# VHH binders against Acidic fibroblast growth factor intracellular-binding protein (FIBP), part 33

Target 1, 363 residues: Acidic fibroblast growth factor intracellular-binding protein (FIBP), of Homo sapiens (Human) (o43427)
Amino acid sequence: TSELDIFVGNTTLIDEDVYRLWLDGYSVTDAVALRVRSGILEQTGATAAVLQSDTMDHYRTFHMLERLLHAPPKLLHQLIFQIPPSRQALLIERYYAFDEAFVREVLGKKLSKGTKKDLDDISTKTGITLKSCRRQFDNFKRVFKVVEEMRGSLVDNIQQHFLLSDRLARDYAAIVFFANNRFETGKKKLQYLSFGDFAFCAELMIQNWTLGAVGEAPTDPDSQMDDMDMDLDKEFLQDLKELKVLVADKDLLDLHKSLVCTALRGKLGVFSEMEANFKNLSRGLVNVAAKLTHNKDVRDLFVDLVEKFVEPCRSDHWPLSDVRFFLNQYSASVHSLDGFRHQALWDRYMGTLRGCLLRLYHD
Key: E = the ipSAE of ESMFold2; O = the ipSAE of OpenDDE; V2 = 0.75 times the mean of E and O plus 0.25 times the DockQ between their complexes.

## First folded at step 21 (VHH; framework vhh_7b18_3)

Design t4 (from q1 with Y50F D104E; at its last look DockQ between E and O 0.34; V2 from the best seeds 0.00; counts 0 for: pae E 5.5 > 2)
Fold by ESMFold2, look of step 21:
Structure t4 (fold): chain B 363 residues (1-363), chain A 124 residues (1-124)
Amino acid sequence: as target 1 above (363 residues)
Amino acid sequence: QVQLVETGGGLVQPGGSLRLSCAASGFTFDDYWMGWARQVPGKGLEWVSFISSKGYTEYQDSVKGRFTISRDNAKSTVYLQMNSLKPEDTAVYYCARDSLETYESFEGWSFDYWGQGTQVTVSS
């Protein structure tokens, strides 16, 4: 029966269209103009002046709400605006959402003042408003700062502290993983790749190549305290040089080629091309492993995979099915090499690399 | 120490013009984005304009087309050219530096240092 209570609940917390305009960085005037163009005055009978005032009031409320959105569990504890649970989740999810064009420009860069000061260039290039670019960048950094020192699952930590959907938390995990390890993504030869392609590869690397992926029994319980999904397992990376024997030992290289060729004869449309180029492809993939031994060389992983494998296979016009057949046999045949002593290391390396290469092989 | 010193305020008739200057010191000016905010009598502090290190600009709705923000990196100075002034523009105008950090300080901007302000009065 209170007129004040009735109007507060309906006008302040429910208007998703105004929220989207605010998140996209539109001024009140521009937001009103866009809504007038969409027919809102005809739908509601409101004047432009009333719409302007209402939009300004919504923006003030969203500004107050924004502090809670930076720490989403506080939004749940502060039920000031009578927001239903489904709408709380929507407000949080939309606040942390990002544009593919934006993330693609910053992926793998440090989440620092150096990158933030160039967001005006990114805004101009992408057509995304500067305010939205800054919100997205700040969200990436905020998530990174919260989870950078946490042990355990990166995705679970993001979900717990920011209350994001599984999909969005996985995306943020990829973003912070790339930023922490500084993978190069911006070179011209990588421009055909989407954020989704990189995020898929990030998930595989987080699962298999991080300190959190190690299921080995530790010799020192104190060393287990470094179990974090953001950090590549440096012992794993250092050991990768041991895979060089597959291409440095002529007998192993020849036997590996023989096993793969025997398994794929009659099954591969590009068999002759594969047979002729086997040693070069194998050297490429094994040399990527050896290069990862050095910390600085992890940045070039995707460049190297495209140059050493994807481009050669494209040049020879391999269909995706032949790429899959080759990678399956290339990986599996090493298990039949009697002189090779690094089977677990190989499986850990190729388990991720095969998945990444298959995802990267499109156009 | 970071210092921002505003000058150029004064009394102006409606429709007049003023140019505010903000002399910056104590930091590498070229690396930072700069802005202007104002304290309207009897009301809160509100954002006015913003300029990136490379000259990208933004303005609040009420000043678009009338105000122009600019910077001279060689002089470590940011300017606000105010044309077609209205009584509603009467305020103390503050120069501010964007920290480029993630913490929010004011209306979604990360302003960390502010000047002492310069009074602008638009009256008949």
Scores: ipSAE 0.231, ipTM 0.714, lowest interface PAE 5.5, mean pLDDT 85
Fold by OpenDDE, look of step 21:
Structure t4 (fold): chain B 363 residues (1-363), chain A 124 residues (1-124)
Amino acid sequence: as target 1 above (363 residues)
Amino acid sequence: QVQLVETGGGLVQPGGSLRLSCAASGFTFDDYWMGWARQVPGKGLEWVSFISSKGYTEYQDSVKGRFTISRDNAKSTVYLQMNSLKPEDTAVYYCARDSLETYESFEGWSFDYWGQGTQVTVSS
């Protein structure tokens, strides 16, 4: 009670450097030591005692503010702390910011199953303080819990309820989306990928493969009100099995190959390799679609894409430009196949997949 | 069955020291966070200190600088070195295991098992 009284009615001074230290999980003692090492005493002429007191005061303030940061709108509407709007925004944005190394460790994992042991291991592995890991994990979990109950745009919901920047809200949307769908991201073959790569793919998938993308309200009243932007469109996923005909029907496969090769002849540096491997690449891409019909296999989407498409192209030293040309023509040529009845489905699938594959292809 | 057995409590004068020990059994000790809580008569249980599986430690503000928590995984034992004891430290001290389950918040201590407790009395 006495500590709270100190701040009531007074403008709350927020030192950004101290706030960073607090967010990074340093103790008051460690923070003071770091500030001393930075030369703050020489710069300000302050004594060590003053520095300690100042740091402690900030930490106390941050601790009191933390409960409000869990619900950012409350920070804006509260009357206890006098904090300018710009500083409020800073506090919120920085509080919810996360380390890329940390998010890579937890991306795709079920947020509800996070254990202290797991966080301890991640802390050790990444060098991020345990407190910081805990904060970040709690933030992910908090956002997930709030938005899972909401309908509509995932990004919008996050922005409205947590007052994050568009960029950060999109990042959280990706985190939530991956957690919800349990995409595997930790396998060795995926270690070259950054969070940004996954976030990019998430954005495309959210826009094109979720129920929110189609704008159609679930017609089945008995269908569990799946969150429109968090869940993949089940009907769409089930329909993807129809694409198997592109590789199962020998005539279609041959015709497709012919069309693609005719279009790309003289345009690709790796044309011979493409021609030789067309069947395998097509089978790979179509089989990925077929696997998505099973929820248990959805988790392997990125691994499958890397193994079935990215690695083969890399092995044959495809330049990114050739990959782009191929994917464009591969997708487009299906429209010229007589007898293929699932063009809209194909476009929805390959439109997203093309973007994802190009992002996953680091060359 | 999970068992936690506390020892080392007793009567000590203000400014004195005690070392509590907790012997754990019935689970993989090195996988769990361990800690100490205390209960003053008529008051609720409060966490005092905890130690992670990797040795990360936290302390309640009231005991910072005076208490030190440690663990020996080979012996499945957690320790609490209590120095500069004060009368307000008088309580029953419990060894506790932290749950591996997900917590709603990491700010608090979640106990799933604790011992019978050991009495610590600080009095002149």
Scores: ipSAE 0.023, ipTM 0.485, lowest interface PAE 4.1, mean pLDDT 88
ESMFold2 (binder alone), look of step 21: mean pLDDT 81; pTM 0.823

Design t5 (from q1 with Q60E K64R; at its last look DockQ between E and O 0.01; V2 from the best seeds 0.00; counts 0 for: pae O 13.8 > 2, placed apart)
Fold by OpenDDE, look of step 21:
Structure t5 (fold): chain B 363 residues (1-363), chain A 124 residues (1-124)
Amino acid sequence: as target 1 above (363 residues)
Amino acid sequence: QVQLVETGGGLVQPGGSLRLSCAASGFTFDDYWMGWARQVPGKGLEWVSYISSKGYTEYEDSVRGRFTISRDNAKSTVYLQMNSLKPEDTAVYYCARDSLETYDSFEGWSFDYWGQGTQVTVSS
């Protein structure tokens, strides 16, 4: 039963429906209209005037609460509003929640005033109200600005400072990570990918390719290595050039191919295609690594992965299972290559890449 | 254990009507937003409609004015009245519980549980 919440005394009653309308950026008038459409008058017996008053009161309350929502811990410690803890959590979680369509439009872009100016276009494209777009954008920016100054786990920092659920915090970590590294996500070839796909990849990269992943606190107190989980490990990226030997050395390439083919013979439905394209696929994967040595090219990581690996496999109609088998064996076989000295580097690289590629490969 | 069981699907002629029902169990129904999504074979899942715990409703544009989502909290059931059905509405329809999480969300809401689905076929 839809009930109108009435403010009684110092207790702050929060109607979740009205809160949603507010978050979605509807005016009081529009919100009232939507509530009427939902049949709330019939359900509650309230008049339109009462509904308007109720909606307006909620909006006023939300407006006052918004400043506290910018720093969620303040919401917990404030004495002005009597809000139960469960409702506080709800308010925070929903305030920082975002539309997938929106995040896809801004993912990887700089969280700057320039991008904010483009919100009108994004609003039009997605059908999300401008007010909602602005809120979401500001939330991304706010979280980014806070955590960029912090050391340690990005997810933990987000959770600590914004009191978000683990999942939402991970999402924001991905958003921040993408924004920081300026990954291109808007190209046509990437349109089939969801935010979840990117977030998955972000998580792997954060865990394996950042400075935070190696657990070594910079011994140099002066190394303002701010943002250990936001920045890719530069040394790691530079070392990736060493992987070129896998495709540049003909003997290694041939041996690698032989090992992979021997292992996968009779196991892959697309074995012939794999064998025929092994060199190309390997070159593609290794070249992606080599390209990562250049910061300016890091932005093209996902496009390169799609073009150099995903699309070729799709064109040959690889089932996901074969892709998995291939990537597993491709990675593992390197350990059997005599003379290859960069096994740890390879594992760090391919461990993440494998996961990303499997996620990017929509079967 | 959270369970969602859809019923009411079937074959209908264009212009016809169907009413889908979803019986929910295993959780406090009135605390959750509920919704309907549909999937065409070979295509992705798309949201159709959702309803808040208190009755706020939203619809995908293609079904607005034709479909009506409702809920009976006493029965822990959510409904989708589908009128003026079109061939384009042919899909498997899923009842889903909305979560507060945004991960893998569809245009601002996400599902954490869904039913087995019910086939709706609109054909002459």
Scores: ipSAE 0.000, ipTM 0.193, lowest interface PAE 13.8, mean pLDDT 87
Fold by ESMFold2, look of step 21:
Structure t5 (fold): chain B 363 residues (1-363), chain A 124 residues (1-124)
Amino acid sequence: as target 1 above (363 residues)
Amino acid sequence: QVQLVETGGGLVQPGGSLRLSCAASGFTFDDYWMGWARQVPGKGLEWVSYISSKGYTEYEDSVRGRFTISRDNAKSTVYLQMNSLKPEDTAVYYCARDSLETYDSFEGWSFDYWGQGTQVTVSS
C-alpha cells in the first residue's frame, strides 16, 4: 500500500527539493545524504530508509517524465500523470533552467560532439555534476535544433515550442544566437562579463542586426527570402566596410572630432583624455565595423570591443556617465558630416554598439 | 567501421566474480565515453555503468559498490569487473559507445553503437 500511495503522490505532488537534486545529477544515494545533512530527518521524523525509498520513487517518476519534458506541449496533454498546470510550468521551467557557471563555459561554442566530449572538464572546473552538464548542454542543443530551420522571432519560436517563460526564452535565444555565430567569450579579458552581459548584447544584435525579428507571415510565402533570426544580415555586415571612410578620410575624422569636442566641452570630466584619444577610439570602433564585413569573421567582436574601447576608457577612469555622453555624441555628430553618405548604416551599427558598450562597461 | 566485441561472460555462482572485456575498433577510442548495458530476462534494456573519455565513472544504484568499470586506451578496451554477483544480475551484457551527437538517452547517455552481447548467468 505505501508503494501505491507513493505513485499517487508522485502523479499529483512533486517534491521540488528532490526534483532539484535529480536535475543537479545526484544519485539517489548522494541526494539522500545531502538531504540528511540538511536536517530533513529531524524536520519530518522519517527514517533514513524511508527517505531513501521516497527519493528512489521520485527519481523513477522523473525518469518517466523526462521524455515528455523534451517536448513540453506533450506534457501539457498527458492525462496519465494528471499534473496541475502550475506544476507543469514549474517542471518545464526548472528542467530548462541552467547554471551561470555552466553556460559561461560553453557560450559561443559549437553545440557539437567536440564540446560535448569536454563536458567532464567543465564539470570539474565548475563543480556542477556531469549529468547536470549533459542535461544543460542537451537542452541547448535541443532548442537550437528545433529553431535553426524556423523563420521568425527566435524568442517567440522558443516560447511556443518549449513553453518557457519570457525571461528563459530570451536567455535561450541568446545562447543559440551565440552558438550560431561562434562569438568568442572565454578570453581572459572577457572573464569579468556574466552571461547576462552577453545575453543583453545578443538581444540587441538579434533585434537590429539580423534579417528579421518578427514572425509575420509574408503575403507570398513561396517568394520570400530566408527570415532567420539567428543569422546576421549579410548585406548589412558587408556594407559596414563603408564606415571606414570616417577614419580613413582625414578631413572627416578631424571634423567628427571637432563636432564631438565642441558638443562635450564643459560636460565631460575626462574631456582632455577624450580629446587626446578621440582618433584612436574612433578608429577602434570603426575598425570593429570593418572586421564584421563577413559573417564568419565575427568571433572577436567582444574581445575587440573590450580592447578598443572598454579598456582605454577604464584606464583613463571614465565614469559611466561620461561614457554615455561620449557614445551618444559620437554617434549623433556623424549626422552633421556633410561628406558622409551612410547615415542609416551608421545608425543601425551604433544603435546596437552603444548599448553593448554601456553594458560591457561596469567594472 | 565501428566494432564492439564483448568477451568474458559465463556461468558463476551467487557471490562470485566475473570480468567482462570489450574490444573496440573502427573509431578513435580515446575520444568516446563507453558504457555497459544489460538485458535482464523479461525486461527491456537497462544501463549498468559508463566511463568518460577522461575516466569519470558512474553506476546504476543496484550495482554500485559491486561493479567497477575501467578502460585501457592503449588497448582500446573497456572492462566491467563484477563482484558479489546475484541471480538478479543474470542478463546479456552489451558494451556500448556513447553518441556525442545524439540525445536519445539511456539515463542521460546516448548510445549509438552496441556489441553483440555476452551472456552472464548467476545460478547454483
Scores: ipSAE 0.000, ipTM 0.477, lowest interface PAE 11.3, mean pLDDT 83
ESMFold2 (binder alone), look of step 21: mean pLDDT 81; pTM 0.818

Design t6 (from q1 with L100E; at its last look DockQ between E and O 0.68; V2 from the best seeds 0.00; counts 0 for: pae E 12.8 > 2)
Fold by ESMFold2, look of step 21:
Structure t6 (fold): chain B 363 residues (1-363), chain A 124 residues (1-124)
Amino acid sequence: as target 1 above (363 residues)
Amino acid sequence: QVQLVETGGGLVQPGGSLRLSCAASGFTFDDYWMGWARQVPGKGLEWVSYISSKGYTEYQDSVKGRFTISRDNAKSTVYLQMNSLKPEDTAVYYCARDSEETYDSFEGWSFDYWGQGTQVTVSS
């Protein structure tokens, strides 16, 4: 029937390949050229003129849909486009999907005018079109602005307000958590890490180091205390200075080393290297905690973990299994230190830090 | 405070050339992406081109290869060189500043300040 009928008919027909090209920021002309090069004319029997007209019609439809995609519940409730539920979910999920190369360039940066000015450089560096870079950045900012003051689970809030899959909502939670706390991720020594590595660490920190983690304590007198999963627990961070005694008190440091060495003798392939380096490794991990106390700017956490732990262990050629054995015993042996009175604080710190270190060190 | 003033419009024959200028004031020009849009007779407003603060450019398909956007940050001026003009290029051309906010996009671009426009007429 007529071109008007395809825009307001019973079911809106949407070509997923054309949608992908539109999301990727190709012009109609460039999208047609890519489709011709792929052999679509031979596969379908269509002419180049028909392909161009079809692509243009799809782009017009996508432009009309885009405002609804910015607020996905509005797509579910609008009356102009008849889109089946499975197609609604696909359109939303694809619109909010992002490129690994793009997110790695902006992870931890402020979602503002300053970072937006870098998008043309990022586009050139990654080969992702500037329009796609802008869409992805705007999506991160849009999600951040909606959830930044919400109480409750960050993942659930994102999933509910943007109708994203659980996996994509978890990815966005990591993105907005990093943006809120301004973690440095772009230094050369961190470039071996994927977004997935940082997202894994973000999940642990959201679960254990945020105000949300405090608000679920059963003995908390403020059990109705509102929590925000985006903000690190400042009281926890201030308390981390108490861990410094593990390396500032020579008797505690020596006893800790003795307990770990006794437990790992005969079990660690790099035992001699661990024994020789124990005090430096322990100072590194404890001084990361002390730094979080004083600067209140957690920006350098991952740089510090790589410099103080990952690089030393890699230079001594520790296998991952030995890293795991060491971190387990290093953490557990503190419970046997009679003069140490901060066991719960230690467990909260090292419980998360151990998981992060193992992820930063893996394959 | 923010002002955008277009000049350089006029009457030109098909195949001719015209250069539009947009003088900007009231803001830190170097920090902003700038663009051109046009209002075609009997049709709506459509974007034409933009240029980033660092000189990256983009064009709508119908003008790609014929139009060139440029900027002179020292003069706070953006230009649109229009070559091989066609009757369908007849429109009021508006200079526009890219928004710092991301909502209400215009084909992926969001403009917050506009000039009053300059008429371009392509006719035999």
Scores: ipSAE 0.000, ipTM 0.367, lowest interface PAE 12.8, mean pLDDT 83
Fold by OpenDDE, look of step 21:
Structure t6 (fold): chain B 363 residues (1-363), chain A 124 residues (1-124)
Amino acid sequence: as target 1 above (363 residues)
Amino acid sequence: QVQLVETGGGLVQPGGSLRLSCAASGFTFDDYWMGWARQVPGKGLEWVSYISSKGYTEYQDSVKGRFTISRDNAKSTVYLQMNSLKPEDTAVYYCARDSEETYDSFEGWSFDYWGQGTQVTVSS
């Protein structure tokens, strides 16, 4: 209480550089050393002692602010620290910012004690300080815990409760979504993918494959506990088995192939390869859908997409443009199949899958 | 029940050395990060050092280069080797289990259990 009293009525000075050092998990001593190396003494004419004192004072301030940063709205409403709104926003945004290298290590993992135990290894691997890793992990967990109990838009809930920018909120939404669904992201075949790639896919899935996507409030009062944007639509996933007919029925498969080939003839550089591999590609895409009907297999979605579609196309040296043309026509041609009754389901599935595949396909 | 028992404290002259031991029981020791905290008379509890399950270590700036934390998982014991002791190191030293919950500590470590403490006195 006594330490907080000294800030009452005073404008809280926040040095952004020192804040960065603090967020990066440097000790006061290390922070001072880094500041010295940056030439701050020469620039300011300050002594090392003054620099140390200044750094320590900032660290103390940040420590006191940290509890408020755990609930950002409290930072806005508190009366102890006089912090301008722009600086409040900066404090919050930077506090919840994360390292891409770190999030790639924990993406899709359970935000639990078990994962926390591995932070020292992650720290070593990435070169990020353990303190910073812990902060970032705790932030992920904190956001997860708050939003898992909430209904509605995941992004909106995150923005409302944590006052993050739209971009950062979307990133956290992706992190939460991946953690909730336990998507495997750590396999060797997926190492070429960035967090941004996964986040993009997450956004599409959240928009199209969750309960929130269908706009219908669950009429069943007992279903009130289902996190609308975190969970995949179970009914949708179960219905995906109906898409098997596209590859199981030989007539449909042949007709589909014919339609796609007719449409793409003369337009694709890799037409011959596409024609030769159409059945395999179609089987791959439809089988991914079939696997999603099983909760245990949902975690393999990205691995399966890469193995069943991305790698085959890469192997045949498909340009991204051809992949796009193919996926567009592949999806659209199903509408011309008179015997196919699941058009809406197909559109919901392929609309998302197309986007994901295009993002996952790096030139 | 979680139990932490500190030993090894005592009176030493400035520049002397002590080795503290903490015997842990009542939980899976190798799953937890462990640490040491101290309370200087008239001051609050402050962290001294902690060690991860795999041996990553952190130290308070004031003890860096002088203190070494280690652990023996087979014995469920954490150690603090204290060298070049100073009068300022005089405190009750507590063995602590690191909390697996969200961190709210400035120093990047928190604890949920600690022992009864052992007195370390550095005096001429």
Scores: ipSAE 0.016, ipTM 0.379, lowest interface PAE 7.4, mean pLDDT 88
ESMFold2 (binder alone), look of step 21: mean pLDDT 80; pTM 0.812

